# Ledger of designs, part 152: VHH binders against q84jc2

Target 1, 232 residues: q84jc2
Amino acid sequence: MSKMRNLVEEKFLEFYESWVIQLELYLHQLLIAHNNNTMSETELRHLISKLTTHHKAYYTAKWAAIREDVLAFFGSVWLNPLENACSWLTGWKPSMVFRMVDRLRKSRVVLVEAQVKKLEELRVKTKFDEQKIEREMERYQVAMADRKMVELARLGCHVGGESVMVVEAAVRGLSMGLEKMVKAADCVRLKTLKGILDILTPPQCVEFLAAAATFQVQLRRWGNRRHYVTHS

## First folded at step 9 (VHH)

Design lb22 (framework vhh_8fcz_2)
Fold by ESMFold2-Fast, scan of step 9:
Structure lb22 (fold): chain B 232 residues (1-232), chain A 126 residues (1-126)
Amino acid sequence: as target 1 above (232 residues)
Amino acid sequence: QVQLVESGGGLVQPGGSLRLSCAASGFTFSDYAMNWVRQPPGKGLEWVSGISGSGGQTTYADSVEGRFTIIRDNDKKMVYLQMTSLKTEDTAVYYCARFPYSEMWEYLTSGSFDYEGQGTQVTVSS
C-alpha cells in the first residue's frame, strides 16, 4: 500500500471490519423478520433497537477516533475505493437514504399518505441541512488557499523549532475545523435516520433498515471485487 | 449444486438439550455467513442465530440468547446449533440458511427465500 497506517487507522480498521460483519448478521435477521407477518410489535421494536444501537456504536467509535486524527477519515484505509468514492464528508450522504425509503412504495408494506407527506418534509429539511454543511466545507477549502496559509507553508520550509511550532498550531486549527464539520454532518445523518424511523411503522422500519444494510454490504462487496479484477 | 442438509432434530423434554447439524456443499463455505431459522406451528419464519464466515462473530435472537450456541467447522463444511434449556416455544422446524449477495434484493422485494434443505423437526414436549 502507498500509505502507512497509523495507530488510529489500525484501531478503526479493526473496529470497522468487525462492525460490518455484525451488520451483515443483523441484515440476515432483518430479511427473515421482513417476511414474517406473525411477529409482535414488541419483537420488531427490539430488532429495530439492535440496529439503532449498532449505528450508535459506530458514531461513538468514530467521534473518539476523529478527536485523535480526523484526517484518517478522509480517504479511509478501512473503505475500498468504491466506498470512498461514494462518501460525503466521511460517511453516507443523508439525502441518499430516501432512495431506500422510496422502495417501500413498491413493497408489500405500503406507506399511507400522511407518512409520505412527513417523509417529503424530512427529505427537504435534510437536503437544506446538507447544503448548509456543503457551503461551510466550500468556505473551509477556500481558506486553505489564503495568504496566511501560503506564508505558513513558506515558514515550514525552514529548519527551526519556532517555525515548526507555528505550522503545527495552524495544522491543529485546521484539523479542529474539519472535526467540527464532520460531527455536524454526522448529526444530520443521525437526525435523518431517527426522523425516518419515527415516521415509519415497525414493519416498515425493518424493511428500510434491511434495504439500507443490503446496499451498504453489497457496495462493499462490489468495490472489493472490482479492486481485485480491475486492470491497470 | 448448492445443498444444505439439516439433521439432529427429535423429541426432547423441557429443560433438555439437543444439537442440530447442517452439512453444506456446492459453494465456498468460509465466504458466507450461515444462519439457523425456524418455523413454529402457526407462525412465520423466525431468525434464530447467525455466524460469520470465519466463525469469529455470532448473533442470537433475544428469545434464545444464553441458551443456544452456533458454531461452525469450515474444514468439515458444517454449522451446528447447540440447544440447551429447551422450552415448549422452541418447537419448530429448523432450517439452515445462506443469503447469497446476488439474491438479497430479490428476497427483500419478492418476500420469499428458497431453503436448500428440508429442515429438521424439533419437538419440546413432556
Scores: ipSAE 0.690, ipTM 0.890, lowest interface PAE 1.4, mean pLDDT 85

Design lb23 (framework vhh_8fcz_2)
Fold by ESMFold2-Fast, scan of step 9:
Structure lb23 (fold): chain B 232 residues (1-232), chain A 126 residues (1-126)
Amino acid sequence: as target 1 above (232 residues)
Amino acid sequence: QVQLVESGGGLVQPGGSLRLSCAASGFTFSDYAMNWVRQPPGKGLEWVSGISGSGGQTTYADSVEGRFTIIRDNDKKMVYLQMTSLKTEDTAVYYCARFPYSEFWEYLTSGSFDYEGQGTQVTVSS
């Protein structure tokens, strides 16, 4: 499994570095588009589609990778220490995107009352779904310490290949539980992102996506300034 | 002092080609993605193309995809825009742009951009 684990980490590191570089290029396009009042709705929708496709590609790659080694996503080698410190269940905390929504109050295109109401309803629902997953993760961590650790410690007393295989099966079971929780968290992320984009007008979507990408790129650059990341 | 100096514009007939150049100074060039943006007469600023700091990744606006190529030479601190199959709609002042991450929030709140040069005029006309 360690051989497969190393391959998964190396492959996703290569993918993620390219993905983030492309995100920054899209961010620059979004910043210019945001300041251009002569763009058509069709042109804006095409740009929004590029960003949503880019995010979908990330989750497609992530879910393939976690199926092989979900543990690679806890303390990921492709993230700097600052990015890892800001991570919630292997990604951004869903409610955090509403911080980017708050910037729309300073937008050139003001949010109408109906949008404000729908965004607040979505914010409340997102926080509820997020807290539910967080409680499940806490229960999982407690169960790991109290039940599975005792079970593994007991099995570790036996000598030979049979003992090793039983321990490996138990660890695989624990990993499958983590995979399910990570996917549940990612589903809340995607549902929240889609919900926001469905409520906003195309110009507001461009500003929102620009704010979100800015936050992501900024965290990576601030973290990298304190820690030098080398290509192996 | 950060400086970006654009050159290479001119008058060209439809279907023609031009290569724009941007000379950069005053910052660690390879640490920054570089962009070409343009302002057509009577329109707002339009993003054209971007290239990563290493030059390994590029992105293009749909209107120029397949016709324009962005390249960079980090040793010479240069960014180029190779334009082919030029159309009358490509007529604009072209600017070389760098986006410092520290100013992203200001761009979103004020709508201001910092591009260091006066740009280079491209006119596509018969």
Scores: ipSAE 0.520, ipTM 0.821, lowest interface PAE 2.4, mean pLDDT 83

Design lb24 (framework vhh_8fcz_2)
Fold by ESMFold2-Fast, scan of step 9:
Structure lb24 (fold): chain B 232 residues (1-232), chain A 126 residues (1-126)
Amino acid sequence: as target 1 above (232 residues)
Amino acid sequence: QVQLVESGGGLVQPGGSLRLSCAASGFTFSDYAMNWVRQPPGKGLEWVSGISGSGGQTTYADSVEGRFTIIRDNDKKMVYLQMTSLKTEDTAVYYCARFPYSELFEYLTSGSFDYEGQGTQVTVSS
């Protein structure tokens, strides 16, 4: 009952499984660091750097993979159904991370007024960038139903020579459009993550990254446990 | 009942080596990543090293990278920490730790790490 996998899907599945296992190991380090008030700023910054490097490695691998097959990232075989249901353009929704930041308000390490102001400014900017991408996706979906796509479907029924080349060029164009959109969404994710980390102190960064990783690991665990629940 | 029993600590000279052992029971050992955590005198808990459930992936704190090696034997339900080139700042009580999924949010929100076990003392001095 497993879905068929192409080469890109197989390679990224192997990468992602390894990547998430490593994230869980980093999460354990973050949890201990979060509950240790005797760590130096240098030690905390090294840990934060380790996590940001890990996330950058994910996007490096992802962008290489989408260059080969962007469609592999829509309904990904390396994600369970719950993870896929929570995806926004092949990943987490950027504005959602501010919910993790809200947790810091109840932390022993309090946010100062200047940080609250900068985080609110970043939240507004992130929402604005999100809306731009959502409008592009809406235009893309509408274009798939327009006259040009209807003509391509018609041509596909009468395959031969130049008509095959025209259909292939159009499909490649659609894939390039999706790739551009996914990369734009990933750029908003990375800008949002960097922006938050630039505003927060090192102890607050550790708490934020620990919270984010905890939710990611738990979402995967909850989704994977779905098959053990009796149908009721 | 989950139990983790640490052993192998002792007094060593700077530059020396020591191997710590952790015997696990009461859970499906290979399903969980295992960690070594230490508490130096007068400081909080410091994460040292972690190993995936299969043993295929490991990670280390920058302060011990290249000097310590974490190993596991799933058949024997054992985790080891091989320590080399020991420094005075490695002096601490060393604990073997498991982070079950059911407790992750508690670790984030409680303000204190819930840890059971006596640990094993490592003292690096001349």
Scores: ipSAE 0.687, ipTM 0.883, lowest interface PAE 1.3, mean pLDDT 85

Design lb25 (framework vhh_8fcz_2)
Fold by ESMFold2-Fast, scan of step 9:
Structure lb25 (fold): chain B 232 residues (1-232), chain A 126 residues (1-126)
Amino acid sequence: as target 1 above (232 residues)
Amino acid sequence: QVQLVESGGGLVQPGGSLRLSCAASGFTFSDYAMNWVRQPPGKGLEWVSGISGSGGQTTYADSVEGRFTIIRDNDKKMVYLQMTSLKTEDTAVYYCARFPYSELYEYLTSGSFDYEGQGTQVTVSS
C-alpha cells in the first residue's frame, strides 16, 4: 500500500530528482578540482559557492513545501527506503559530516592545529544542538501520544463522534509542531555546513564537499538498484 | 569494453569557434552523465562541462560559462562541446569522460580516471 501522492509530494519529487542530478554534475567538477593543484583561489571559491548555492536552493524548496505539508517529509516518496533509513529528522544527521572532515587528516592538504581545534569546538556544539532537538522531539512524541488524533491514526483504531473542526485543529497543531522541529534541525545542518566551510581552506572545502556528495549520490544509487523489479 | 573517442580539435585564432565530438561505446550511454575535461600545457586536469544522462541539465566551469555549450545525442551515443569566443587560455588537450558510480570513491581517494579517451588537441594562438 503506497501513500497517495498529493500535489506537494509530486512537485517536491520532481524538484528533488532534478536537484540530485545537478548535485552529481557538481560532484564530477569537485572530483577533478580536488586533484588539480594549479587552480586559483578565485576559481575554487566560485566552485564552493556553486555548491553552497545548490544546498540553499534545497532548503528554500524544502521549507516552502513543509509549510504546505510537513508530514510528506516523514515518509518521503522521493527518497528510497535506504535513504529514509539513514535520515534523522527528514535529513542527514549533522554530526555525521565530521566523519568526512576526519578524512582530511589523511589528505595531502593537511589540517593545521588551529583548524583541528576549531573543528572540534564545532563538533561539540553540533552534538549539543542535536541533543537539544532530540529532547524536543521526545517531548513532542509524548504530547502527541495523549491526543485522540493519534489514536484515530493508529492501524485498526476506530473512534466515532469527534467534531470535524476539532480534528482539523488538532492535525494543524501536529503539523506546526513538526514544522518547527524540522526547521530547527535544518538550521543545525546549515550552521554546521557553514561552520566547516568557514574553517577550511578552499582546497579542503572542495575535498569535503566532494566526499559529502559522493556519499549522498552512492547511497541513492545503491538504494534505487535494490528496489528495481527484476524479471525472474 | 568501454570506449570514448574524441575528435574535432585543431588550431584556431582567438575569438574563433570549434566543435568537439565524443563517440561512446560499450555502455548504456543514457544512464551516465558525460563530461568534458581538459589539460592545459604544464597544468593539471581541469573540468570544463557536464551534461546529465537525459541531456536535461548542464553545468559549466566559470571560465567557459556563456562561451561553451555541451550537447548530447543519445540515439547516436555522441557528446559535443561547441566552443565560441576562444581564448589563448583554452589551449589544452580535451578529454571526454564519464565517472562510473562504482568508482566514485576511488576517484575521490586516488584522483585517477578510467575510461578516458586519447583526447583531442585544441590550440588557440594569434
Scores: ipSAE 0.653, ipTM 0.872, lowest interface PAE 1.5, mean pLDDT 84

Design lb26 (framework vhh_8fcz_2)
Fold by ESMFold2-Fast, scan of step 9:
Structure lb26 (fold): chain B 232 residues (1-232), chain A 126 residues (1-126)
Amino acid sequence: as target 1 above (232 residues)
Amino acid sequence: QVQLVESGGGLVQPGGSLRLSCAASGFTFSDYAMNWVRQPPGKGLEWVSGISGSGGQTTYADSVEGRFTIIRDNDKKMVYLQMTSLKTEDTAVYYCARFPYSELWDYLTSGSFDYEGQGTQVTVSS
């Protein structure tokens, strides 16, 4: 239902705006921590845990929302046009985080050879998992153009309780398929994030998380300014 | 010209209270999150607390959670840090800070941060 979709969109918009504002506050904490070489390993791990918990909170809220209406995430009203243009299956593209990892090679806290090898192995695995999901999405899109789906679209234009029930059942089936794919993509995101953090030292984790958050915050700011100028 | 001016520091006994103030000028104050950071003697810069541009969200370092409160008044272009139950470990120079969006990458790549204000000294001792 369109009313139920509007409620999901409204609730997630409110959640997401608050979540991004909190991310920016954590980013400022990360930037200060990155420039403080007197912090203990315990203090750094607590800060990394705050960011990990914050990202987990996002996926908890997202998965609750997609259970109600996954289609809200295929046209996200809480993202500006630039953020939507950079989106891959309702979120960040997992392989892109290795661009942030590449910056660590040029940082003050250098990666050792063993870390470089593990990160490259993780990058290859992440790209493979990403491509597998892309192939599944392509097959799903092709299936939506199938004769049966075309017939269901036609039935949506007809008057009658039987036609309404058949269309609703088909839309529910489509939504369940999309929910499964979005969750699969999110699992790759979470596995990639955990994998990187497990390989990096605490100071490197802080720099990585700061770089990732900086990119996300700047992308949102750039897109919001562009949209305001264009549509004001 | 951007300016941040901190005030309100002083000598206080353990368990005491102080309220720090930061007066901002030269930028659109409500567009920026504001932070309190501190530098204890012989240590690096420590993040203490942050507040969103609207004042609707706040975050605290674990060491000060429940003891400190960050507040802002956008009409007056002020941010405050209300400190209670002060400990000797809270002794530091306190700085008011913002992170300009244009400088975030520079901060990460250079590993350097320059204060926009002069700071205010807080000393907790008997």
Scores: ipSAE 0.706, ipTM 0.897, lowest interface PAE 1.3, mean pLDDT 85

Design lb27 (framework vhh_8fcz_2)
Fold by ESMFold2-Fast, scan of step 9:
Parts: sequence; structure tokens; C-alpha cells
Structure lb27 (fold): chain B 232 residues (1-232), chain A 126 residues (1-126)
Amino acid sequence: as target 1 above (232 residues)
Amino acid sequence: QVQLVESGGGLVQPGGSLRLSCAASGFTFSDYAMNWVRQPPGKGLEWVSGISGSGGQTTYADSVEGRFTIIRDNDKKMVYLQMTSLKTEDTAVYYCARFPYSELWQYLTSGSFDYEGQGTQVTVSS
């Protein structure tokens, strides 16, 4: 069945399409920078700052949108089915970025032992924070199957003003809980990204950001090339 | 099969202007972002500017921001770089570049750009 887009979905779709196109332009700049050994540290830091600001702009827009309609971010219309299938609580799974970090050990931009130790400590902390959120999501899923919610869903099939309002209030409460969990997950994502960038040198940051952006752009292209129903 | 041909370079005084052109063939031009990159004497490749496939979005290196404008004409399969307020530091061979999606990981790991053109020389000298 056709799903009608609400205003939040339409606005975020427009934002996201523009945001991804800009990410691709930054990726091209990162690729050239990664292969240029004559760039100054100041030039590299400015480029890293552009990418960091770009990612912060995404979360600023996302948090404004989820305040209006958090459910729009579960099965998002601006993402293709492959992107949605790879989603963990409306975004990338924090621990997965360490796979991109692991490639730096095998590249021309070699990590020193002190960096490896700090990255492993960050990986352990990230996994702990991630599992805490997974337990909260599990509790949310149990609450959705709660007898009272099932009974409210049944009541919603019999339209009366008071019963409709009670069901809507319950759904609003659950949506507020989802918003809190999504923001908590996004905070882990931002802390993980900041932590990695703080440990890495500017050339290593450029390679890491280039790898992350390459994966994101490729995943979108892969999903769009499959015979899925595309959105926009 | 894929061809990118740059033109429009030359000798110009500091503070002068030049317009570089890149003629593309052999691929669906509007599906790809296009880039200008440059190689100053004795230095590596520097990214200068990029433009989205539709032309709706552009990005510039800090060193050229406010002085250079990247434009494309998808009907003519052309990308341009309008250069103003030229400095001696802008002296370089300028290349038109495309990054195929299928090869992004290769560019990240090898640094090879297989669809860069032959380049056009820009010399800014008094």
C-alpha cells in the first residue's frame, strides 16, 4: 500500500538528499587530500572541521525532525531499503566504525601502539554504551506487547472521542520514549566519532572520514541499483 | 572511451581572470559530480572545487573560496572554472576529474584517478 508522506518526511527528505550530495563533494576533496603528502596540518584540520560540521548539521536537523515525528525515522522514506536494512536504531551502529579504523593498521597511514591502545579502550566503552541502549530498546519492545497496549489497540478499532484520545496519548508517550532512545544512540555515535578523531592524526582522520563517506555513498548507490522500489 | 579535455589556461598577471573549460565524453555526464584539481610546481595534487551532477551544489577549497566559481552545462557536457583575483600561488596545471562510484575504494587505497584529463597550464606572474 502507498504511504503518504507527512510534512516532516517531506522536509527531511529534501534536507537529506542535499546533505548526501554535499557529503559526496566532501568525499572527493578527502580522496585528493589523502593522496597529497604536501598538505599542511592547518589545511587538513580545516577539511576535518568541514566534515565534522557537516555531520553535526545532520544531527541538528534529525533532532528537530524527531521532536515532531520520531516514527518517520523508523523505515525512513529518504533511505532506500538496503540503507534501512543496515540501520541500528535510526542510524549506523557505533561499534561498526571500528572496522574502518582497523583498516588504518593495514594502510600507508600506520597507527602507533599508543593510538591502538586508546582505540581499543574506546571500542570497549562504545560496545558497553551500545549494549545499554539495546537493553532499553528490548524493554520498549516488551512494553509494545504489554497487555494494556494491546487492549488500547483493540479499543482504537471502536471510534469514540475519549477512547481515541486515550490511545493517542499512549502512542505519544511511547513516541517520547523512542525519541529519548534515538537521541541516546545518536549521542553514542557522536561520542564515538569525536573519540576516534581525537586519537587519530590529521592524515589518519582524513583517511578514516574518506573510508566512512565511501561506505555511505556506496551503500546508497548499491541499494538504488537493486530492483527495489526507490523513494524519490 | 571516457575523455576529459581541459582548455583555457595561459599566462596572466596577478589580480587577473581566466576561464577554464572541460569537455567530457563517453559517460552519462549528469550522473557524476565533477571536480577541478591542480598540481603546483613541486607539490602534489590539490583539490580546488567540486560541483554536483545537477549543478545545484558546489564546494571550494579554502584557498580559492570567493575567487573561483565552478559551473556546468549538462546539455553541452561541459564544466567550467571561472577564476578571478588570481595569485602567484594559483600557478599550476589544472585538471578536470571524475570519480566513478565503482572505483571509490580503489581511489582511497591506490590514489589513482583514471579519468583525469591531460591538464591546462595556468601561470600567474608579474
Scores: ipSAE 0.668, ipTM 0.888, lowest interface PAE 1.6, mean pLDDT 85

Design lb28 (framework vhh_8fcz_2)
Fold by ESMFold2-Fast, scan of step 9:
Structure lb28 (fold): chain B 232 residues (1-232), chain A 126 residues (1-126)
Amino acid sequence: as target 1 above (232 residues)
Amino acid sequence: QVQLVESGGGLVQPGGSLRLSCAASGFTFSDYAMNWVRQPPGKGLEWVSGISGSGGQTTYADSVEGRFTIIRDNDKKMVYLQMTSLKTEDTAVYYCARFPYSELWAYLTSGSFDYEGQGTQVTVSS
């Protein structure tokens, strides 16, 4: 199991490094598109589609990896400490993106009343879905503290085949519960992203995606500089 | 301090080829993705292509995909754009560009960025 976990970490590290590098290249294209009115609506929609496909590729790879080892995504080796500290259930917090949309108003994002109303409806639904997941995580954490888990932990401290098997079974059960919660959180992320893009015009989508990618790339760069200084 | 010097432009007939070069100095070249952008006469900037710091990943605008190739030589601190099957629509001043990580948010909100270079003129005429 430990060997499989190490392999999952190695494969996803390689995938994630490539994925973030590609995101940065798309970000540069988005920044030029945002600051220059040279693209047609069809061209903008194709660019938005490239970003949407790129994000879907991330979740496809992530869900394959968490089927093998969801614990690798809690304190991920492919994320620096700053990125890990800013994580909510192994990724970005869905409601955070609405603050980003609001901030974009000063950057030529002119939202009409109908869009504001739809974004508020989506924000309320997203927050409700987040709270449902947070309640499930709370129940999971409470269950880990029950007497049976304490007894299994004590049994696992004894060296032997039977104790090892019992502990391994308990860890597998815990991992399956975490996998379900992580997938639920990712579904809220994807629904929130799709909902925002469906409400915004193509130029507004480009600005939104550029802001989101800027934050992600910048956070990684800030954390990597700090990590280099402390571990060089 | 930071300098990007483009070269290799010129006059070429439709269907022809050109190789643009960009010499970089004043920063750790391999830490930055590099881009080619262009400005056609009387229009704004259009993004053409990008390459990762290591050179392992590239991305192209749909209008140039399959015709242009971006490559880099980190030892020489050079980035190149190999252009083939040139069209009259490719006529533009071509710029070599980098986006400093500290300024990405500033570029998004104010439109300013570090340094683009002086540019090199590509004219495709029949």
Scores: ipSAE 0.690, ipTM 0.889, lowest interface PAE 1.4, mean pLDDT 84

Design lb29 (framework vhh_8fcz_2)
Fold by ESMFold2-Fast, scan of step 9:
Structure lb29 (fold): chain B 232 residues (1-232), chain A 126 residues (1-126)
Amino acid sequence: as target 1 above (232 residues)
Amino acid sequence: QVQLVESGGGLVQPGGSLRLSCAASGFTFSDYAMNWVRQPPGKGLEWVSGISGSGGQTTYADSVEGRFTIIRDNDKKMVYLQMTSLKTEDTAVYYCARFPYSELWKYLTSGSFDYEGQGTQVTVSS
């Protein structure tokens, strides 16, 4: 069991470190593209496609990993403590990306009224979906407490192999429940990201993706530096 | 003081090859990804290629993929761009660039990108 968990954690750690390094390289490309008003719509769409493909690759790898060990994502070894502290159900909180959207109001290409309306509608829907998942997590925690109480009640009984099998089945069920919930949260993340990109023009998409990647890269750097202390 | 000095540009015929060099000083070179960017006549800055601090990962603009190779030598504090199968569309001033973490928001909010060096001119014509 410990061996299987170590393999999943090691495999995803290697994947994630490589994925973040590639994100930083794409960020540099986005920053240059953002400051170039002579790029064609086709060129901008190709760049946006590279970023969306990169994010989809993350979820493909994540979903394969959580099928093997979902608990690895509730206290991830590939994330620093700051990144873990800022996580909501193993990733970014969907409604928080609208703070990056607010950046676009100050860009050289401002949002038109129709876009503002669609973004507000998407914000409301995203918050609703987010709250629905939070209610599911609350129900999961209640179910876990009920099972734990049953387990505690059986500690005074030597039911033998039957008791062991029931506990194993319960733990498997709990893990499957967490996996379903994490996938539901990731689906809200992907739908929110797609929704924003569908509303924005290609130049605005580049600015949005650059802002989001900048925050992610800086958050990782800030967390990695937290223990650098000198008495000088 | 941070300095990036580009060299190696020149006049080449279509289908030719050229190697650009960038000498870096004033910072911990291996801590930063390095980039090549170019400015064709009458156009804005185009990102060409990037390489991670360790050199373990590279990425290329679609227009140069398969033709250009970015390389770095951390001991010499150099980054290179090996260009092959050059096209007239590759004619541009080429700049070496880094994006320090403390200035990422500045690049996003400034409305312009300031080069630190003069760049190196590449002209592809018959």
Scores: ipSAE 0.668, ipTM 0.881, lowest interface PAE 1.5, mean pLDDT 84

Design lb3 (framework vhh_8fcz_2)
Fold by ESMFold2-Fast, scan of step 9:
Structure lb3 (fold): chain B 232 residues (1-232), chain A 126 residues (1-126)
Amino acid sequence: as target 1 above (232 residues)
Amino acid sequence: QVQLVESGGGLVQPGGSLRLSCAASGFTFSDYAMNWVRQPPGKGLEWVSGISGSGGQTTYADSVEGRFTIIRDNDKKMVYLQMTSLKTEDTAVYYCARWPYSELWEYLTSGSFDYEGQGTQVTVSS
């Protein structure tokens, strides 16, 4: 298992480094598009589609990796300590993206009242979905003190192969529960992203995606400069 | 002092080829992604292509994908744009650009975009 975990970590580290480099290249394209008033709606929508596809590629790779080793995503080696400290269920907290959206209210591209109302409705729905997942995580953590964990502690006092089987079953159960919760959190992230993009105009979508990518890239680079990342 | 010097532009017929060069100085070249951006007559700035600091990853605008190739030589501190199958709509002033990470948020919030280079003119006409 340890060998398989190491390989999953190495493979996802390679993927994530490449994915972040590509995000930076897309960010540069978004910054130019943001300052260009001669781009057609079709051109802007194609650029937005590239970013949406890029984010979907991340979740496709992540879900394949967590099927093999979900625990690799709790305290990830491909993230610096600052990025890990800001993590909520292995990724960004969905409601935090509304901070980026709030920036649009003060930008040169003004939100109309109907958009503001729809964004507030989406924010409330996103908060509700987050709370539901947080309650599920709390139940999961409490369940670690159930009969299975007590039995593991009891069997740890005895020699025999039966204790290995009980530990194996418990670890499998933990991993399956975590995988389900991580996927649920990622579904909220994707629904929140899609919801925001559906409400915003194409120029506003470009500004939102640029702000989100800027935050992601800046946080990573600042963390790497201020905090040394140690590979195990 | 950061300096970017573009060259290689000129007049070329449709279907022709040109290679643009950008000579960089005043910063650690391999630490920065480099970009080619263009401004066609009477239009705003269009992003053309980008290349990662190592040269391992490249990205292209849909309009130039399959026709243009961005490459870099970190030892020579050069970035190039190899242009083939040139079209009249490729006529523009081409700029070599990099963006410091400390200024990305300022570029986004101010709506301004500053270039380090002076540009090189590409004209595609019979």
Scores: ipSAE 0.542, ipTM 0.829, lowest interface PAE 2.3, mean pLDDT 83

Design lb30 (framework vhh_8fcz_2)
Fold by ESMFold2-Fast, scan of step 9:
Structure lb30 (fold): chain B 232 residues (1-232), chain A 126 residues (1-126)
Amino acid sequence: as target 1 above (232 residues)
Amino acid sequence: QVQLVESGGGLVQPGGSLRLSCAASGFTFSDYAMNWVRQPPGKGLEWVSGISGSGGQTTYADSVEGRFTIIRDNDKKMVYLQMTSLKTEDTAVYYCARFPYSELWSYLTSGSFDYEGQGTQVTVSS
């Protein structure tokens, strides 16, 4: 048999491919809506709700999958190497979305001063939460390295069933800690997304979501076509 | 050259049905999601429906959900819009559209979109 994947990897690969295809269809709807100034606030809010529901579905599926195998999200088979290289704790880095928010300052529908102030406050809070998680991750990695070194030294003296049991316990400990950190990072992502959408008007929300989806689709296509651009 | 040719429009009574067709040429049809968009008199361009390259996924604007069905035939390079329970508010010029990756950011930034086809007129009136 050539290449094996576990059931969690296979199921999430199938889910993710469908999820990204659906995101692209929603992106097309957002792009048309962005260029249409005759849509009502109700129509725009409903479209924004479709996108937020779609993102919520992603995190629902992700959290179910990491409960079973969090390590599948470190070196994800459903992401290309470029997407994996650009990941921060298995997903987008929360503070980076403010780059897309900055683009709105140059949009036809400009941000008012009160919105700029609230977005800056949210940016600072998001960066603080992000740094707190990075510090916790560093502490976890140091602790796991110390335990791993002790276990490796012990395993060098005793081989067999006892060694297998020790390795399994160490891997289980690593997985539980990583699951907690990934969920914490995802909570920062969701809080940041909700915060931005709460501050922006419906037309600005549509433009923001369109920019975010465009970037995500763009990154995936660049990574998938890397061997075409490097082949010579 | 890339071509999209829409057909099947006409005058129908409220509650009636029409099937729109779009014939595509000049690109690898199955590699692109296809969309139906419409422009009602005096309004901007409205997105109606989209279908993935394989045809496995579809999505609809709320105003048409349950009434319209988007279908594609990759062998014939055709996309269709089956419209039922037509309302006067569905009166518009209907365009078949694709969104090439290379133009997504430009469309978002410039706010303009060129139609590849000439469109087909749908009029719902008594």
Scores: ipSAE 0.707, ipTM 0.895, lowest interface PAE 1.3, mean pLDDT 85

